# Ledger of designs, part 32: VH-VL binders against Protein STK_02290

Target 1, 225 residues: Protein STK_02290, of Sulfurisphaera tokodaii (q976g0)
Amino acid sequence: QEQLVAVNELNENLGKVLIKIARDSIANKLGILKINLEDYLSSLNDPILNKKGLAFVTLETYYGNSTSLRGCIGYVEAVAPLKEIVSKAAIAAAFSDPRFPPLSKGEFDNIIIEVTVLTKPQEIDVENRWELPKKIKVGEDGLIVEYGILYSGLLLPQVPMEYCWDEETFLAETCIKAGLEPDCWLNNKVKIKKFQGIIFREEKPKSEKILIIKPSEVKCKKEEI
Key: E = the ipSAE of ESMFold2; O = the ipSAE of OpenDDE; V2 = 0.75 times the mean of E and O plus 0.25 times the DockQ between their complexes.

## First folded at step 11 (VH-VL; framework fv_acimtamig)

Design v02 (from u05 with heavy chain F105Y; at its last look DockQ between E and O 0.75; V2 from the best seeds 0.76)
Fold by ESMFold2, look of step 11:
Structure v02 (fold): chain C 225 residues (1-225), chain A 126 residues (1-126), chain B 106 residues (1-106)
Amino acid sequence: as target 1 above (225 residues)
Amino acid sequence: QVQLVQSGAEVKKPGESLKVSCKASGYTFTSYYMHWVRQAPGQGLEWMGIINPNSGGTSYAQKFQGRVTMTRDTSTSTVYMELSSLRSEDTAVYYCARAEKFYDYYSGYPHFFDYWGQGTLVTVSS
Amino acid sequence: SYVLTQPSSVSVAPGQTATISCGGHNIGSKSVHWYQQRPGQSPVLVIYYDNKRPSGIPERFSGSNSGNTATLTISGTQAMDEADYYCQVWDSSTYVFGGGTKLTVL
């Protein structure tokens, strides 16, 4: 009976608020927005924002006709209110992603912010591990592969759609993401968890208009012959 | 202000057990991992294990399997580390150390310790 | 078991640049973190993810990591920088610390 945010409780207005939390948290860290972040978050009294939640914040550099990844960090355990999770994930994505230098003030107006809210990951329980592909829905489910507390790999639900993967390929690629062999999902010591998500994304940097993206709507990227 | 305050120094005999506490303040206790790291006199740092304060889940370094137990009390924001069957080689300063729980999409969980307790000296002698 | 190798000591004059190495097989493919431990005190994180500084760590602390060597660099060294310095990684199975380097500022 945990009070977790359900994905279906989130509408466009709440999506805009989540993106604003992310953007204001980054702006505050950069010194662009001079606020007390703790007081700001405390002033947000919407009951949905105060439920425990899970989210990723993705930053992309905007080039007009294209974007490129700039950071992607989230929380996959529901340990705090959604508003706090999004704030922390945004700051981490901007400044603590090992692939990228800390976000600069000069970049701030040229990024797109995307917030993906997740359901609580649920372990997939099967008697025969060969049945795991049957329990996974490409276009709906994200996957987590875990081996103990310290090993994990995670793929978001849109990823197999982008690459045109089937369920078995999705499992294998998530194993590889965890640093394990592609067939690790057949190993009884490996936990497989699934979750769902919904994506709220700025249309352009700092735009009022946002896009709401369901993973099932993501088109396969296949080059035409 | 993040603080990790540990229990006081102890003197033990071989074969006994030690139990060190680490009380956290200034942050949401369940939002971070807690680790234990020890340092023998004049020696370097040695990782002992990790606890997830939210779930109570643990993982221990192979060297300490069967001798170490880590627990927590969320109502007091405190983690505990117990080491049994003590030997003179267990004489060390024992540290609790906090780690972030964020998940980097590419590299996974962060594996650094951003805040450390003051340390607890445990001396094992006959 | 993965091993990190550090020099036992490094000495520098005040104002000079100190360089502390951390050797490991293919360490450039890992994230390296660095801790400062002053005498009688707890370790303090000074660099994480090879080259990032936590809040409150002076800009004179920097890091790099490539090939088989990670490096902590302290420019304009001060007497208060005199401490032991440890590198640390996560390998596939455990946390590994280097043996530590005593930095002396004369």
Scores: ipSAE 0.790, ipTM 0.889, lowest interface PAE 0.7, mean pLDDT 91
Fold by OpenDDE, look of step 11:
Structure v02 (fold): chain C 225 residues (1-225), chain A 126 residues (1-126), chain B 106 residues (1-106)
Amino acid sequence: as target 1 above (225 residues)
Amino acid sequence: QVQLVQSGAEVKKPGESLKVSCKASGYTFTSYYMHWVRQAPGQGLEWMGIINPNSGGTSYAQKFQGRVTMTRDTSTSTVYMELSSLRSEDTAVYYCARAEKFYDYYSGYPHFFDYWGQGTLVTVSS
Amino acid sequence: SYVLTQPSSVSVAPGQTATISCGGHNIGSKSVHWYQQRPGQSPVLVIYYDNKRPSGIPERFSGSNSGNTATLTISGTQAMDEADYYCQVWDSSTYVFGGGTKLTVL
């Protein structure tokens, strides 16, 4: 695979652009905007945006002093430019998240968009599978669990922080995400990959101010999945 | 516009092999999974297997294990499905079908087929 | 193996509401997808994730899923809706289709 966008290649300005891509993509799908999305994306000539990348887009409903998840979709194969991935992920997060109905026009102005850009996933190799937790850093690493083509699950770096998981629990939950048993990470036939990420988030719905968040800065909510 | 164009109808004898092609266009070929589904005359739909055009990874239905092979050519955006040791019961219309490759927060990819090829009729008769 | 059960046929008069059921053990915990197949044509996705419509699918198509039954509902049924309809789920590394329901518009 080609070299992916590196986290250190991204800055606040690019973060703003990524958020804008996500928001405009959703707006266009809703009919709030009437643009040619392909032309719009093509017009973005930043080399980093045109580099293949991985990303998740998270949508949250804004309640002033609190938020709730409204959608989250991502792509974990670097097969398209980052700008396209973010666009696709945003649309999917808004309209194809199985947990939520499609986003309505009335909701659009009250959602916060978060874009998480991922580094290239790297397989974790250990001689003893029990050593896997030692190779993982909660607050830094995201995980991908793969068992063949049909069993695959991914949890973002901020997820274990949100739920106050340790490394072993993180592995177990990622196994569950993949549709496998919680102890699947002990099976040497199961591939465990780790990656890092950078989070760009709107401060408020449609705000020009974008926050750059490190996964390690995410606070525990102690909520159940 | 998304298009999946399959190869033409074939007539085969028992014991022979079939190979059906599915050429994809109108989207990034490697960004989606491709599935094969067949339908015997007057019967329902039957899943055969999945291929990741990016990695070449495959998984087949147990019924076809050892007899089916799915491949892809990224340069031509084409997926192939080969079925060996043909039987009369293999007479069917064979479809390629695209599937999304995104992940959600709590689960894997969606496991539905959003676009289908036009189908390829394969008749197996002595 | 997981099994999806559909009625073999459903008939409806034009303008009336057609309902097609898809039965499966605890199917409500799964995501159900529906496909329309007109005679001599390829299947077309009409509902995904229980109740979501792909672009281009009329609003008269809707879906629900709870308990042991998923349901495809076609309101204001039109002649063009005459087709076979298949429900589909993913289970234990297998994609499972229902037996299909022939919808006849009288």
Scores: ipSAE 0.807, ipTM 0.918, lowest interface PAE 0.6, mean pLDDT 94
ESMFold2 (binder alone), look of step 11: mean pLDDT 93; pTM 0.945
ESMFold2, look of step 12: ipSAE 0.730; ipTM 0.874
ESMFold2 (binder alone), look of step 12: mean pLDDT 93; pTM 0.949
OpenDDE, look of step 12: ipSAE 0.799; ipTM 0.917

Design v03 (from u05 with heavy chain S107E; at its last look DockQ between E and O 0.82; V2 from the best seeds 0.77)
Fold by OpenDDE, look of step 11:
Structure v03 (fold): chain C 225 residues (1-225), chain A 126 residues (1-126), chain B 106 residues (1-106)
Amino acid sequence: as target 1 above (225 residues)
Amino acid sequence: QVQLVQSGAEVKKPGESLKVSCKASGYTFTSYYMHWVRQAPGQGLEWMGIINPNSGGTSYAQKFQGRVTMTRDTSTSTVYMELSSLRSEDTAVYYCARAEKFYDFYEGYPHFFDYWGQGTLVTVSS
Amino acid sequence: SYVLTQPSSVSVAPGQTATISCGGHNIGSKSVHWYQQRPGQSPVLVIYYDNKRPSGIPERFSGSNSGNTATLTISGTQAMDEADYYCQVWDSSTYVFGGGTKLTVL
């Protein structure tokens, strides 16, 4: 695969642009905006935005003093420029998350958009599978579990932080996400990959202020997936 | 616009092999999975397998294991499905079908087919 | 193996509501997708993730899924809706289709 966007290539300004891409993409799909999305994306000439990238877009409903998940979709293969990935992920998060109905126009002004850009996933190689937890750092690493083409699961770096998981639990949960048994990570036929990420988040719905969040800064919610 | 154009109808004899092509256009070829689904005359839809055009990775339905091979040519945005040791029961319309390649937090990849080829009729007869 | 069960046929008068069921063990815990196949044509996705409509699909198409039954509903059925309809799910590394339902518009 080609070189992916690196986390250190991203800054607050690019983060703002990524958030804008996500929001505008959703708005356009809702008919709030009437733009040619392809032309819009093509007009973005930043070389970083045009590098192949991986990203998740998370939508949250904003209630002032609290938020709730409203959608989360990501792409984990670097097959398109980051700007396109974010656009696609945003639209999918808004309208194709199986947990939620399609986003309505009435909801648009009350959603917070979060864009997580991922580094290139790297396979974790160990001689002894029991050593895998030692190769993983909660608060830094996201995980991908793969067993063939049909069993694949991904959890973002912030997820184990949100649920107060240790490394072993993180592995187990990622196995579950892949549709496998919790101890699938002990099987040497199962591929375990790790990656890092940077999080760009609106402070408030449609806010000009964008927050840069490290996964390690995410607080535990003590909830179950 | 998304288009999946398949190769033409074929007539085969038992024991022979078929190879159907599916040329994709109107989207980034490697950004989506491609599936093969067949339909015997007057029957329902039957999933055969999946290919990742980016990696070339495949997975086949158990029924066709050892007999089916799916490949892709990224330079031509074409997926191929070969089925060997043909039987009369393999007489069917064969479809390629596209599937999204994103992750959702809940179920992983979507497991639906959003676009289909026009189908390729393969008749196996002695 | 996971099995999806559909009625072989459903008939409806024009303008009436057609309902096509798809039965499966605990299907409510799965995402159900629906395809329309008109005679001599390729399948077309009409509902995905139980109740979501792809672009271009009329609003008269809707879906639901709970318990052991998923349902495709076509309100204000039109002649053009006459087709075979298939439900589909993912199960244990395979894609499963229902047997299909022939919808006849009388």
Scores: ipSAE 0.769, ipTM 0.908, lowest interface PAE 0.7, mean pLDDT 94
Fold by ESMFold2, look of step 11:
Structure v03 (fold): chain C 225 residues (1-225), chain A 126 residues (1-126), chain B 106 residues (1-106)
Amino acid sequence: as target 1 above (225 residues)
Amino acid sequence: QVQLVQSGAEVKKPGESLKVSCKASGYTFTSYYMHWVRQAPGQGLEWMGIINPNSGGTSYAQKFQGRVTMTRDTSTSTVYMELSSLRSEDTAVYYCARAEKFYDFYEGYPHFFDYWGQGTLVTVSS
Amino acid sequence: SYVLTQPSSVSVAPGQTATISCGGHNIGSKSVHWYQQRPGQSPVLVIYYDNKRPSGIPERFSGSNSGNTATLTISGTQAMDEADYYCQVWDSSTYVFGGGTKLTVL
């Protein structure tokens, strides 16, 4: 618990290391990089990387002027050191995302890797559930909806920015994500948690230069009429 | 290497309780879910429930509500499944089975079982 | 309550392609997972998320899922493939297994 990574402990240099962990883990799984992954991770001695953490790894196919989603998997329970979480999430994003085939060797040099580090989710505590929208900041907060162990849904902070959602819509969509009714957030038995994140992203495939993105900077897409 | 080692076979009488253990090794115990699945002789597989070893939270199949309890001991990396009020139809091989905890935006948590214990035969006979 | 239907058995000659079906209402909207259980052994995951293979599962194992039918396909069947095969889904509140299909290699 007292060894949990805080998002503000992460700088550009550590962001580059996290992306390298993700890329090397995928390369190792593909047989491109011949290493013992456990020994590799053990050699990473930075105290911040060894704190427990939460992260998502996002892969995108690079088309020069645009990108498209290729995989996105993460861990939202802080059960292992950040370095291990990023490694496992990268491998899962590349090979276990149900939307996509396993990443091929031929794709490896043409993807962009993005690591989103999350804060520890905090349950939103309100006397009156109708006050929940007032406790949420679109553009900064991600949401988790939980009902027991089997019903869980999560939306990252950038998602409501991308879709131009208000706070009530954000809550409703997170309920739907959990496999619950859109108004589940009014039910006292349902837990609503919030968290924040910071995004580290390769500028181009395998580039040394990275981008640091705050979710609030994500442009709202216009609705079609 | 991942290993799930279960307690040995048992013979029980109707009305008694059973308790099966499953000791995990070769991975971080709290980073994965654990399930219990049983298989009656000559029959298929039947899901019984899930435990989160990190929190101790559980959810049980409706058929077993009120009769099943799942617990864990993080210091020994062991999960337990207790089934009470046994009947002859509870004769089965009982398996622990591991599931990933990664979260996928499309489906949420994974709902497949990547490693299984060797199984524990429990025979309920009068 | 959600039901998965499998044929009780499938027989193939060595080297032939085996096809094992798993029927369910609108199963194409669900992720289907497949397990192999050799006699006297524990189940082993052979396909997850319809068509993905875990490490160590031969390329001759493949899967598909659309409409009301998911399919496990084993090309170039070998004697070691003789086993029971189970399909499985998550159905919003519970895990459901098919009844199993015994694959015989004659």
Scores: ipSAE 0.730, ipTM 0.878, lowest interface PAE 1.1, mean pLDDT 91
ESMFold2 (binder alone), look of step 11: mean pLDDT 92; pTM 0.939

Design v04 (from u05 with heavy chain S31D; at its last look DockQ between E and O 0.81; V2 from the best seeds 0.69)
Fold by OpenDDE, look of step 11:
Structure v04 (fold): chain C 225 residues (1-225), chain A 126 residues (1-126), chain B 106 residues (1-106)
Amino acid sequence: as target 1 above (225 residues)
Amino acid sequence: QVQLVQSGAEVKKPGESLKVSCKASGYTFTDYYMHWVRQAPGQGLEWMGIINPNSGGTSYAQKFQGRVTMTRDTSTSTVYMELSSLRSEDTAVYYCARAEKFYDFYSGYPHFFDYWGQGTLVTVSS
Amino acid sequence: SYVLTQPSSVSVAPGQTATISCGGHNIGSKSVHWYQQRPGQSPVLVIYYDNKRPSGIPERFSGSNSGNTATLTISGTQAMDEADYYCQVWDSSTYVFGGGTKLTVL
């Protein structure tokens, strides 16, 4: 597999570009913007944007003093350059999230876009599966649980922070996400992978100011997923 | 334009093997999953299995475990499905079908088929 | 195994609304997808994720899903809508199709 984009290769400027890619992609799909998306993406020559990458795009409805989830889609396989992944994920987040209806034109100016770029997932190898929690750091690591091609679950690094999970709970919840039993991580036939991420977020809808958020900075909401 | 073009109809005898090809075009071959679904004459759709064209990873329906093999050739953007030990009940139209690889944090993968091949009729008769 | 149940056939007059049901245990908690298959043709995705339309699918196609029943609705049914319709879900690492419904436009 090709070398994927690393978190340390990203900066605020690239973050702004990624946010712009996401927003423009959604705008284009809505017909607000009329561009050739392929040409637009092709015009971006930054070598980092052209490396294969993993990313999630999260959309939130902005209410001034609060936000609500409006969509979240990502790619957990590095199938395309990061710029394309973000574009595709953004469109999918806006129009193909099963929890929400397709984004309307009227909503566009009131959404906050968040782009989470993931590092290359690395399988966690342990002699004793009970040691897995010791190899995981909440606030830093995201998790992928895989058992064959059809049992796959991913939770971003910020998720356990949002729900105040410990490492073991994080593993269990990721197993559940994969469609497996909560203790699936004890099965040595199940692959456990960890990754890190960086979060780029609009301060306000369509703002030029982009926030860089570390997963460890995310506060616990004490909610259930 | 997304196109999935499958190989032509085949006539087989019981005990033989079939191998159907599905050539993809109009998109990046490795960016999507490929599935095989068959349909017996006058019957409904039956899922057979999935292949990741990028990794070559596969998963098959339990009914076909041990008899079905799915492969891909990335150089030709082609997926193959081989079914061995054919029976008369294997007479069907076999379809390849594409599926998205995006992941939503709520439900995971989409698990729907957005484009289908034209189908390949395989008749198994003595 | 998870089972999806569809009526074998539904008839509708042109211009009227056709409804095709897909029954499954707690199907409302799943994502339901619908496929149209005209005679001698391949299936075509017409609804995904319960109620989303792919590009190119007419607005007269809609879907809903709650409880134990998913429904495909075709408003202003046209002759070209005559086809077999299949619902589909993912369950326990397998893909399950309904038995299909033959929609006849009278």
Scores: ipSAE 0.679, ipTM 0.887, lowest interface PAE 0.7, mean pLDDT 94
Fold by ESMFold2, look of step 11:
Structure v04 (fold): chain C 225 residues (1-225), chain A 126 residues (1-126), chain B 106 residues (1-106)
Amino acid sequence: as target 1 above (225 residues)
Amino acid sequence: QVQLVQSGAEVKKPGESLKVSCKASGYTFTDYYMHWVRQAPGQGLEWMGIINPNSGGTSYAQKFQGRVTMTRDTSTSTVYMELSSLRSEDTAVYYCARAEKFYDFYSGYPHFFDYWGQGTLVTVSS
Amino acid sequence: SYVLTQPSSVSVAPGQTATISCGGHNIGSKSVHWYQQRPGQSPVLVIYYDNKRPSGIPERFSGSNSGNTATLTISGTQAMDEADYYCQVWDSSTYVFGGGTKLTVL
């Protein structure tokens, strides 16, 4: 009843709806789409969209032959329906990402929107911390490192694939992401959580066709030289 | 409309405890972090700690560790800050302040306070 | 132990541009947030992430952050802008506020 959305519950049609939620939320904030966003979201009655969920929204500037990052914000604590999380994450990615200025109207038609839905992060419990690399599967698992409420770092499942990292390197880099020493994963006070994700991405700006990407399909960057 | 309403001013004696409430409205209480920040008379702002209203988890500034306790009641959308073993130096206006829970993929959680309560003056004197 | 340094006061004539500095070691690698506190009122966020403006904050407020100095800029300064202004960062372990700058509009 009050379960989190499972990745296997999401099909292509729901992926298109999630991307539309993200795009319409941004368009509304830009003044391009004149809607009451709360009413819009409340009109979406699909039970799966109304389950609690976790998601990232990624925006990329489209150059025809390539793309570049334009924003990437998510929520990793599932306290609201997936539809609301995607809307909030889209707005934050467009307007609140510290690396970029607020998205302008002129950019809106030249971005690609990507929604990544995450499974519930689960703490990895081991008797001996040196066994943590054995509990992680590169290409399937994303990692979260937490030390208290204030230190947190997250790496998505595709990241170690892109960099050709082994499991120990993946742990170390996630520690660094959290603002901790690379070997923080050996510290029993540090929580290590894993999760999985599925990616829904516009093929090109505003396209009806979307791509569904599994992290395991991401090729190592070294192979592209 | 987001609103944080705090309990009224108090006068305390050294050695007593204070407990300030902060009632949230106009948003989903568990979607945001809540912080406490104080301001001594004629001085700047000083961070005291953070609570996650969803989990009840807390972290406190080193200066207040062992004297401060933050709690919440999700049924009333209220956070509480209790400071024990009061001293005259604890005379201040105490603020609750809200923070976003979104996570930026490259920079992490946001570390700004988007809405503040009206403040609660606590005077500690003999 | 991280310290943010602000001037104690800045005076500006109405309609002129006010600049309020916030100094810190390598502050340009941190995200700087700014708060306005009018007399007898609580702080209000006016700039976050160096240069972003929350809804309801006038366009005359802007910010920048580079090297060892972050700056809050108020163009076309009005009497209602007279307040104390605080910069703030997260210092990898704690939240740090500057000492505050009193902006006087003459």
Scores: ipSAE 0.608, ipTM 0.847, lowest interface PAE 1.7, mean pLDDT 91
ESMFold2 (binder alone), look of step 11: mean pLDDT 92; pTM 0.941

